# Miniprotein binders against p81326, part 48

Target 1, 226 residues: p81326
Amino acid sequence: MLHFGGFIMEINHISKILEKEREEYIRNKVEEYLKQGFSKDDAVNKANQSWRTYIGHRIQDVIYNLLKKFLKDSGLKVTTDKALNNRNLPEELDKVKRLIAINYGEYLFLPDADVIVYKVENNDIKIIAIISVKNSFRERRFETTYWKLKLKESPVTSHIKVFLATPDKDNEISYKCPNGKPKKMRIILEYELDGIYFLKEDFEETEKAKHFGKIVEDIIEISKKL
Short names: E, the ipSAE of ESMFold2; O, the ipSAE of OpenDDE; V2, 0.75 times the mean of E and O plus 0.25 times the DockQ between their complexes.

## First folded at step 5 (miniprotein)

Design Bb10 (at its last look DockQ between E and O 0.76; V2 from the best seeds 0.00; counts 0 for: pae O 4.2 > 1.5)
Fold by OpenDDE base, look of step 5:
Structure Bb10 (fold): chain B 226 residues (1-226), chain A 83 residues (1-83)
Amino acid sequence: as target 1 above (226 residues)
Amino acid sequence: SDLEERAEELIEFAEYLIRLAEELLEEGRPEFAIEWLKIAVRWLQLALELARKNNLDELAERIEKLIERAKELIERAEKIKES
């Protein structure tokens, strides 16, 4: 791992680079919405909302591709909830979809699963982990926690690890007790989830709160126990 | 070897970043393409060092070619940025 310390550090730049696009993106979207007849204030608000969605997807894509590549040699497979939303799924993905589904009585719904890690052994699929990717926590602060708790309620899904990956750009969950004041969100997320992985250096490290560079090893280790 | 596997993973990820940069260039965003390409080059350089230290000449050559490609794309992106 020491030899790859440099690689881990470079992961931190991913979020920084993406955030550099914000100003230009906002400007362009504001102009677009103004042309559509929105007021300046509405245009700005819509542009900011659009940015949140855009940057969220971009970060998810990067993390997905990273995990897919780094887990490949371990025989682990990676997919996304988006990939599972197709009507015609390959048998393997259809099984994955069913194995992460949450029962609501008459209905089965999928948890938010930006990244799904699974293995195939003897034609059996085992779900290893779900990774939720969040750039910021302004909205849906405990959504990932909800899904973790729901997954825990069924013996079919209770073994699935739920991780949060975030650059935490606004330092919402980077520290437990900054200035002696507990950060409710950090404490709850760390308590309820199986791990929090930061795409940054400036955070309080704990047993469950780690740098994103540790996620691959942790997933591989979990996979060996299943 | 474990080292070869890790090097391949790094190469594959760098290749992804290069592709991402190419897409950004096509979208008219050379400045962001350059940032991704710089990261790709740094990762490839680390992979190259690893390959060289372990006498993996074929892998080293492959990495060098990717570095060259990334640098060429940076130059292209810089020209586009200046235009």
Scores: ipSAE 0.022, ipTM 0.435, lowest interface PAE 4.2, mean pLDDT 87
Fold by ESMFold2, look of step 5:
Structure Bb10 (fold): chain B 226 residues (1-226), chain A 83 residues (1-83)
Amino acid sequence: as target 1 above (226 residues)
Amino acid sequence: SDLEERAEELIEFAEYLIRLAEELLEEGRPEFAIEWLKIAVRWLQLALELARKNNLDELAERIEKLIERAKELIERAEKIKES
């Protein structure tokens, strides 16, 4: 009967925890690249890119494990796009892959689905939600929105909730109207997606823009309606 | 019971965080490991409170051992960080 809100809220600080180590990580990587013969400027740029990849991987792994552990007793299963791209998929995962794939004539592609939540009932699989983890919006800004729209085009996938999870360290989508001017990325992402879950404290909360700690309860509630 | 299941979920995630911290120590990242271990300890302490309130003595003993392990790893990570 215990509510998860307080327990999960500490995970909202994931990006803050990882940022404490940023300076040392970057210093170490800069020295590594300098030893490889790169200029100082190139070494710094490469180190920053390395950090973004590292922090993104860690956030994705934590999200996967959190959802896997906390959704298990609600009859929900969790997988990743990495697992779905392995050779020789088990039948269950092959079905999951087929149920989220988008048809482009002779080709099938998976949407931007870092983490996938589904349930199994009477040997049938129902996809509940996909979660895209994004650190930066400078490239492929509306990729997640595109995949949501494509999923809505088919009766088989139109029920799938599409969530975005992000630390948004640089405040690219944290506020709707920063400095009094509408932020196109935040407004469109919030409008089109089913939810945005922030891995930080400082952002504008709305019905769809929430602390990451709310995601488990939201997924469980959605699954009860399907 | 449902309460026991919820405590087990907290414990399993804390065990994942401890495992993540152990990997970070092997990678030479003790400051990262320390922060994750602090979270694991806090979650285990909440799970311990749950177990004690509900007289789940065997579960409480397991949680206490995990807290001790996590604190020992913090001490080890602090030594590595300062070397």
Scores: ipSAE 0.306, ipTM 0.726, lowest interface PAE 3.7, mean pLDDT 84
ESMFold2 (binder alone), look of step 5: mean pLDDT 86; pTM 0.833

Design Bb11 (at its last look DockQ between E and O 0.65; V2 from the best seeds 0.00; counts 0 for: pae E 11.0 > 1.5)
Fold by OpenDDE base, look of step 5:
Structure Bb11 (fold): chain B 226 residues (1-226), chain A 83 residues (1-83)
Amino acid sequence: as target 1 above (226 residues)
Amino acid sequence: SDLEERAEELIEFAEYLIRLAEELLEEGRPEFAIEWLKIAVRWLQYALELARKNNLDELAERIEKLIERAKELIERAEKIKES
């Protein structure tokens, strides 16, 4: 990985570039909502909400494509929860969907799974990891933790690693105890999840909190043990 | 080789960024296209170094062509930005 130090640093620019779009996006959306008859304050609020959704999807798409490419040579496959929301799934994806489903008695529901990594061996599918992608933690702070705990409750899904990938743009979870004050969210997420991967340089590194550049290696290593 | 595989990974991702930049250009966002293309060029340059170190001339040529394409798109995007 040392020889790819430059490449790893370039990954950090992804979130920065996407954030540069914010001002223009907000301006355009505000104008759109004003034309729809919303008040200025409502238009701004709606624009900001729209931005959070928009940027979240874009970051997810980038991470999905990165993982898909870097895991390809290892024979690992990648999909998304969105791809699984189809009535007519290929057999392989239908199996993937069933293998990540959480039992709620009469109902099966999927966890939030922005990226799903799996392997196919001898016509059997093994789910390796679920990666949740979050740009910010203003909403649904422990949602990923909930899904990890739910997956852990079943012997069918208990082996699935749950990772969080984030640029943590608002520096909400980058440090455990900034200024001597514990960051509850960082501590809990790191404790409950299998790993946190940062698309930035400025963070407190631990055994579970790593730079995003390590995620591929970690997933490959996990896949070999399954 | 491991290095060849790594170079291919960088190429594939750079190609994705180039496509993303092309989409941004079509959407009338040349400034953002340029930023992605600059990253693509840098990654391709890393791939090129890997290819050259391993005497992979054919791969190096392929990478150079992609770099050229990305640079041409940057120039195009800059012209659009100035218009």
Scores: ipSAE 0.022, ipTM 0.393, lowest interface PAE 3.8, mean pLDDT 86
Fold by ESMFold2, look of step 5:
Structure Bb11 (fold): chain B 226 residues (1-226), chain A 83 residues (1-83)
Amino acid sequence: as target 1 above (226 residues)
Amino acid sequence: SDLEERAEELIEFAEYLIRLAEELLEEGRPEFAIEWLKIAVRWLQYALELARKNNLDELAERIEKLIERAKELIERAEKIKES
């Protein structure tokens, strides 16, 4: 990474902490649901659903703070979908929100944009990239791809890079052809998105599929072209 | 200098990790707080290496104090975990 030799190691360590936290979280939640009278199968399903919500906030927060710290000296700013959904937006964030919104006739909706990177030049705001954070691909597998395609429909948003960040603990998209069988999800996501960034070491690296430690360098290079 | 800037970025990230660990302690999750604090200490030790290698004495003293604070928090978290 541009400033620090330890960045890649710390990213991998964060992934291990999150996985250790998962095991204990699930165990505790199953016990809580069993006490509430749910069957074992229902308790496990509910605990996994609870974890997906919980972990999304943890991973997003880490990614937000890492990008905020490492992009500041390049003149890049970072915000989140949560910040953009507040009722009282500062004018700058209101502009960011409007610049990523998708038009559905009477309605405007935000894409799946957990973390947003933008810059301000000559009082104009330019959206550089959005990062979608996914812990698992069992539900809404291609939602990020859908949003990329919608953003490409308008010249105002077509330049926005759409990245996916994932620990991919269960290896759902880590390899293109595990055991000789094509993984449609990995292949389609890599084709349609501008990049996939893994919060682990064990994955098939390509020009678009990289370790998360490379995301700062990539964003900076993209911003120089806009 | 460029090296002072690098060390300050490491310090700021370590301070973020310490705050995250403090939140986990308040939530009654000391075992996870300890892991974040270990990362913060490692980050600060790297920053200390940079500061000492380049004779940045005031910065090195500041980093040493942050390491001491993070290690104290680990000890407190370990006591809470055993309770």
Scores: ipSAE 0.005, ipTM 0.351, lowest interface PAE 11.0, mean pLDDT 81
ESMFold2 (binder alone), look of step 5: mean pLDDT 86; pTM 0.838

Design Bb12 (at its last look DockQ between E and O 0.51; V2 from the best seeds 0.00; counts 0 for: pae E 6.9 > 1.5)
Fold by ESMFold2, look of step 5:
Structure Bb12 (fold): chain B 226 residues (1-226), chain A 83 residues (1-83)
Amino acid sequence: as target 1 above (226 residues)
Amino acid sequence: SDLEERAEEFIEFAEYLIRLAEELLEEGRPEFAIEWLKIAVRWLQEALELARKNNLDELAERIEKLIERAKELIERAEKIKES
């Protein structure tokens, strides 16, 4: 078993790899698109879109595997929105899906829940937390907040913690008042969500805004109160 | 038994990182594959120490094979990076 300090070092190492990979990827893609005849501005936009597609799934998979590994000893299980969209769901996962679905009259929708943490006690399932993984805040930047508010509307789902995990590579939410000016996005996300977990060290730490290395400890603590 | 299950979780994560590195090698990105493989080796070495300390000989042998595979991939990635 890795020591807690080793877990933090692994997260920092992963974050450094992702940052270096992003920078090289963008540079290479811009060159590629320029050679294809796109303008500089179009090439940059296309490179950024390509990166989001390329690495978005990868960081989610890394987070999923880390959480699955480090939460198992505490009797906690982890699944993903991808796994829940399988039509031939095992009974356990079908229950998980039903326990996080939000009712809109004729329609049921799953919240923006890239990773779902739950436990099974006495053949009953209790949803502990959902984690939204965001690599960039350029689109749908408050979607996670909306889903938290919808989950709070029902006593069946109001206990579910909603976390945001992010490398925040463009420093969009790293500080509450950069240059002395309130950053609306950071302030609202921190106010409405149960936690923000950064995959880097350069950010303003608060009670709700922490390094990702603390998420396992926090989830375990929450689960023991349920 | 419980210890074997915990070691399997370390192995599963390391295997994921190895697959990620293999994908990066296919994409012609050996420098990044190397970094992920270094993490995988670290996790496997910790799992190996745990397996040996608890006399899990068959598990230790499996972990040793995975470490060798990861190191072979690092060597391959270094060769590709230099070409």
Scores: ipSAE 0.056, ipTM 0.509, lowest interface PAE 6.9, mean pLDDT 82
Fold by OpenDDE base, look of step 5:
Structure Bb12 (fold): chain B 226 residues (1-226), chain A 83 residues (1-83)
Amino acid sequence: as target 1 above (226 residues)
Amino acid sequence: SDLEERAEEFIEFAEYLIRLAEELLEEGRPEFAIEWLKIAVRWLQEALELARKNNLDELAERIEKLIERAKELIERAEKIKES
């Protein structure tokens, strides 16, 4: 029985494959920026920044498509914050957008929501989970935590689960106390978020820190309780 | 059946990987296309075994066609890589 487990193990390869593109991508971008008149150092820095953005989107797209497919049979729907950044939204997505909005007094803003999982029951929309996808944590370490806390402040959004999905390529949050030293970021993220899902094998598993392969099951279980 | 649904999930994901590989080929990245296609083939082979074991002949045929398509794309990508 090809357990969802076997397919899940292949997700680990997705991150590895994407990372293999880095050298070629960087080389090509460096050349591009040099042609634009940037210095070698500036070109390298810009290329690396471009790569971080590029690979982030690629991983997000993969995760979005995976979740969309695996949650489909459960009657769950998936969208993205990008899809919600439209002036002319279908009624369903407009409702989704309103149900994840955070109140800042005169303004409503959306949390960073790379993937949004929701269900439609009796013409009502229930938001189940928001998944933040991060390849690395160099620039925005606790951004997902911020959004979780903000969502928790409103009875409208407090039920929404916030998950982090990451290959953690730089091994920033894979272990809580490597070499006896606590990893502040892992501990805080695990404490504040509803779950961390790793697109890799080499990590410290806990109740909240799991392999990405468990995310579908967890979301389905949550959806049944709403 | 639950098994048919699982097989369909594998098929749909494999089709996505095939499309991704096609895009990479169009972008002139045959090496990466091949890597995705190899994954797609592996998943489809697993789905095929599942379909065959459960006598899902129509599904098995669909999967076989997708495997063939993926393999053809690999061959095409390899030729592009060598050129």
Scores: ipSAE 0.021, ipTM 0.385, lowest interface PAE 4.8, mean pLDDT 86
ESMFold2 (binder alone), look of step 5: mean pLDDT 86; pTM 0.832

Design Bb13 (at its last look DockQ between E and O 0.55; V2 from the best seeds 0.00; counts 0 for: pae E 8.6 > 1.5)
Fold by ESMFold2, look of step 5:
Structure Bb13 (fold): chain B 226 residues (1-226), chain A 83 residues (1-83)
Amino acid sequence: as target 1 above (226 residues)
Amino acid sequence: SELEEEAEELIEFAEYLIRLAEELLEEGRPEFAIEWLKIAVRWLQEALELARKNNLDELAERIEKLIERAKELIERAEKIKES
């Protein structure tokens, strides 16, 4: 019998694998942008942005495929915010999109969900959880917390669990009180979110801060209560 | 059966990793292709054990061929890395 936890030990190294490619990726992209006529400074900036997008998409893609695979037998479905932004959505996904949209008066926007877990019950869709995938916290450090708070403003979305999945390679949120000093970002994220799941082995584990391998079990258990 | 379905999903993701590794080889990045191929082989070995334990001979043969392919790609990637 296959077990999700056995596989997840391998995924804890996904960020390390992708980082090994970084320097060559950047060098090749800089050369490509220089050939397009960009200045050296612009080419470097664009190459670094390209890398951040590339590595983020790769980590998200792996997480999406793992959750889809291991939640299937529990009757749970998985999609992504990228899939929801297509023009001609299947009816099911159009409903998912509408059930997570945030109302800003004349405008509706999707939260930065990355991965969405839902179920279909009696032709109705129930959103179980959204997972925000963060490779680094250099910008918009509390973005996921913001979306949790916005989802709480409506009874239609207030039940949705909001999780953060991260390798946290720079240890920005791995410990609550490193060297006895409170880490504001970790403490606030853990307080406000429903869970933080680390794609690495070295972090301070708590009731809400767990190894990524626990996420499938947690989602299944939550779905039984909804 | 449920066992065949689980093995097929594991195989599908391993095949995705093999295709990613082949792309990396075409880009001249053999050291990174090797890492993805090692993950694919471990997944395929777990699927193979499941297939053999449950006497799924046709499935086991398919998995063995995929493992052989992945190992051949690792060997090719190692040669490129040293060249």
Scores: ipSAE 0.012, ipTM 0.384, lowest interface PAE 8.6, mean pLDDT 82
Fold by OpenDDE base, look of step 5:
Structure Bb13 (fold): chain B 226 residues (1-226), chain A 83 residues (1-83)
Amino acid sequence: as target 1 above (226 residues)
Amino acid sequence: SELEEEAEELIEFAEYLIRLAEELLEEGRPEFAIEWLKIAVRWLQEALELARKNNLDELAERIEKLIERAKELIERAEKIKES
C-alpha cells in the first residue's frame, strides 16, 4: 500500500487538529458553565472534564472508522461497545456481546471495548481484538490492563488481543526510560497488553509499541491464526 | 483492481471527513471544519490521480464532484468564519 504512508501521516495530523480545538472548546464551555452559575474554578474544571470526554469520543470515532475500512477487505468486522448497549441487537452483535462478556459470578459485564474486531466463519463468531482508545492517562491509567487481565482469566476470552491506541499528547507513555528514569505506566502497559499503537511519530518503538499504522497488519495476522 | 480499491478507500475516508466538517459547521465551528475539509480534498486529489492514471473515468468524475463539494463547504465555512 504505497499510499499507506501518506495516510499514516494524516492520522497523526488528525490528532493535532483535534487538539487545536481545545482552547476554543474550553473557553466556550467555561462561559457556558459560568452562565449556569458555577464558580470560575468549577467552570474550568468542568470544561476540562467535558473536553476529555469530547476529544476521547472524536478520536475513538476516527479510529473506529479507519479500522472498519482497512479491515473490510480482509473480511473482518468492527463494532463498538456503544453499539452493543442496545436492547434489540441483531443476532450477530448479540453473539459478539456474549463472547466478550466477563464473568463476575451472578453478573456478566463488558470490558471497556472502544473498538471490537471480529470475524464470522461458518456462522461462528471469533473475537480477534479489542482496542481501547485513550487520549490521555490522567484518570484511568491501568483500566485497559485490568480488562486484559480479566479477559485472560476465561478460556472463552483468553485469546482476545487487547490493544491500546493513543496519540499520547502529554508523552505519558511514549518513552520507557526518559532521562534514565523508568516510566512505570509505559512499562506496565507494554508488559500487560498485547500492543500499544501510537498516533504520533515521536515515541520509543518496541516489539509491542508501534505506530498506529501497523495495527491493521497485526490484526489481520492474528485473525489468520484463529 | 487494487488501485480501484485504494481509490475507493480514500474516497470513503474523505466522505467521512466531509461529514465531520458538516457537523462542525452546524456546531458553529467553521475554522476546524475547514481543516478537515482541506485533508479531505488532499485525499480526494490523490484518489483522483489514481483514477486518472488507470483510466477510471467514472470514478474520476465522482471524485471531482466530491472535491467540488468539499471546496464549496470550505467557502461556506470561510464566510461563516468572517461573519
Scores: ipSAE 0.024, ipTM 0.358, lowest interface PAE 5.2, mean pLDDT 86
ESMFold2 (binder alone), look of step 5: mean pLDDT 85; pTM 0.818

Design Bb14 (at its last look DockQ between E and O 0.48; V2 from the best seeds 0.00; counts 0 for: pae E 11.5 > 1.5)
Fold by ESMFold2, look of step 5:
Structure Bb14 (fold): chain B 226 residues (1-226), chain A 83 residues (1-83)
Amino acid sequence: as target 1 above (226 residues)
Amino acid sequence: SDLEERAEELIEFAEYLIELAEELLEEGRPEFAIEWLKIAVRWLQEALELARKNNLDELAERIEKLIERAKELIERAEKIKES
């Protein structure tokens, strides 16, 4: 069994500090945009857009570092889409990139794979899971689902688990059927993806929808079957 | 041991928060840096308690140095904020 207490404590503390940073960030950006002559509505919209870009990278970095730390003793390695886009890739990462790339004729694209977990055995690389980090579902709501479907089209990539990690602060997918009204996004994402992992405590837990603190245990169990 | 590993986890995350705070100070955002540093100090103090209870003297000394570094950064950030 893994040391989940430390992992859960770190997620809870990081979530609190990120929310505090959000409040200050938004306030400062709104003031900046108001001084530039934007209306209050425009300033708020621009500030929230700026925050989504900023926090997406920071949450991805946190998830990367957490997974790297907690998976290393299980023989699992972690990388990111940013690392795979470097000009001078080590051979190992070049193989990782090739193993998840999707062919669109004359173009090769990486799926929505913010964080990639893989294993090296006998000089072979096995891709275990990719994790998409989403702060908002206002745009590209089903992009992660699309990439899961594309990965399923080939026996070489069909085994790859596709997870969604999200703070979901606006409760867009936290509950399946609040008061008898189905949330299509939550229902479809949970059906199509291999798991949804929430960076908060307030959500409807199911076999596929869990607190992010459970992702390490799930990944390790999957890796033992591959 | 399990307690040593828990202490190392707290230290590594505190170091991550200190790095983020240093970046925020360089960007002229001391208010954010102070909040991150306060959390880092709290985690380091928890790690120090674990290290002392388990007689991990070298680890405790390492943690004490990190706490002092974080507190010094808080003092600098507060000076920047008020200037």
Scores: ipSAE 0.005, ipTM 0.241, lowest interface PAE 11.5, mean pLDDT 80
Fold by OpenDDE base, look of step 5:
Structure Bb14 (fold): chain B 226 residues (1-226), chain A 83 residues (1-83)
Amino acid sequence: as target 1 above (226 residues)
Amino acid sequence: SDLEERAEELIEFAEYLIELAEELLEEGRPEFAIEWLKIAVRWLQEALELARKNNLDELAERIEKLIERAKELIERAEKIKES
């Protein structure tokens, strides 16, 4: 357990490394959009939007792969909402999809579930946790909270832990009360979610707000209680 | 042992970073590939130290091969970056 902690401190570098791509990515995308006939201002705006999507997916992929590897020995399995969007799902994933679905009366919809952790025991699937990965909180600040609350409404899904993983690049939720002023978003997210895991060192640690290095241990512990 | 387990964890993660770097190279992003590979090498070096301290010769050899692979990829990436 102590060993994962040292290793995971290096994860802090992942977001930093990915962010180094930004300038080049933006430049290339701006040029692309200019060639498509957009104005300079529109091209810059579109490039920045494209970057947010791009970097978000990259961070998600890293987190997914990390969790998949580190949870493997515990017998836990990992998938993504993207994998569940296929028409022809293996039986196991079809069951996973159904077990995380939220009822809206005539319709079932999936929560945003960047990473889904589950176990298979005696051919039964138990969903353990959903991890939402956010690089920044400029848009959809409480989307993860919404899904947590929706999952809580059903006895089928109420046990599912919902975690947020973030490098919190812009320090939007790293501290509760910087300069004595409460950060609404941090307080609400920490209150409503089962945990917040930071891919950085510079944050206010609490019982629910931890370094990403603790997520594997926490998930394994939860899995043992299910 | 706990140390063997840690070494394996470091190896597995380093292998992932190597794969990621290979993908970045294929995408024409050698600068970023190099950054990931440098991290992979550092973790592999830590794993190698753990393996050596525990007299795990086979594991050490495996790690050394991965370090070599990562270094070769760095060299390749540097050449691509210069071109």
Scores: ipSAE 0.047, ipTM 0.462, lowest interface PAE 4.2, mean pLDDT 87
ESMFold2 (binder alone), look of step 5: mean pLDDT 85; pTM 0.829

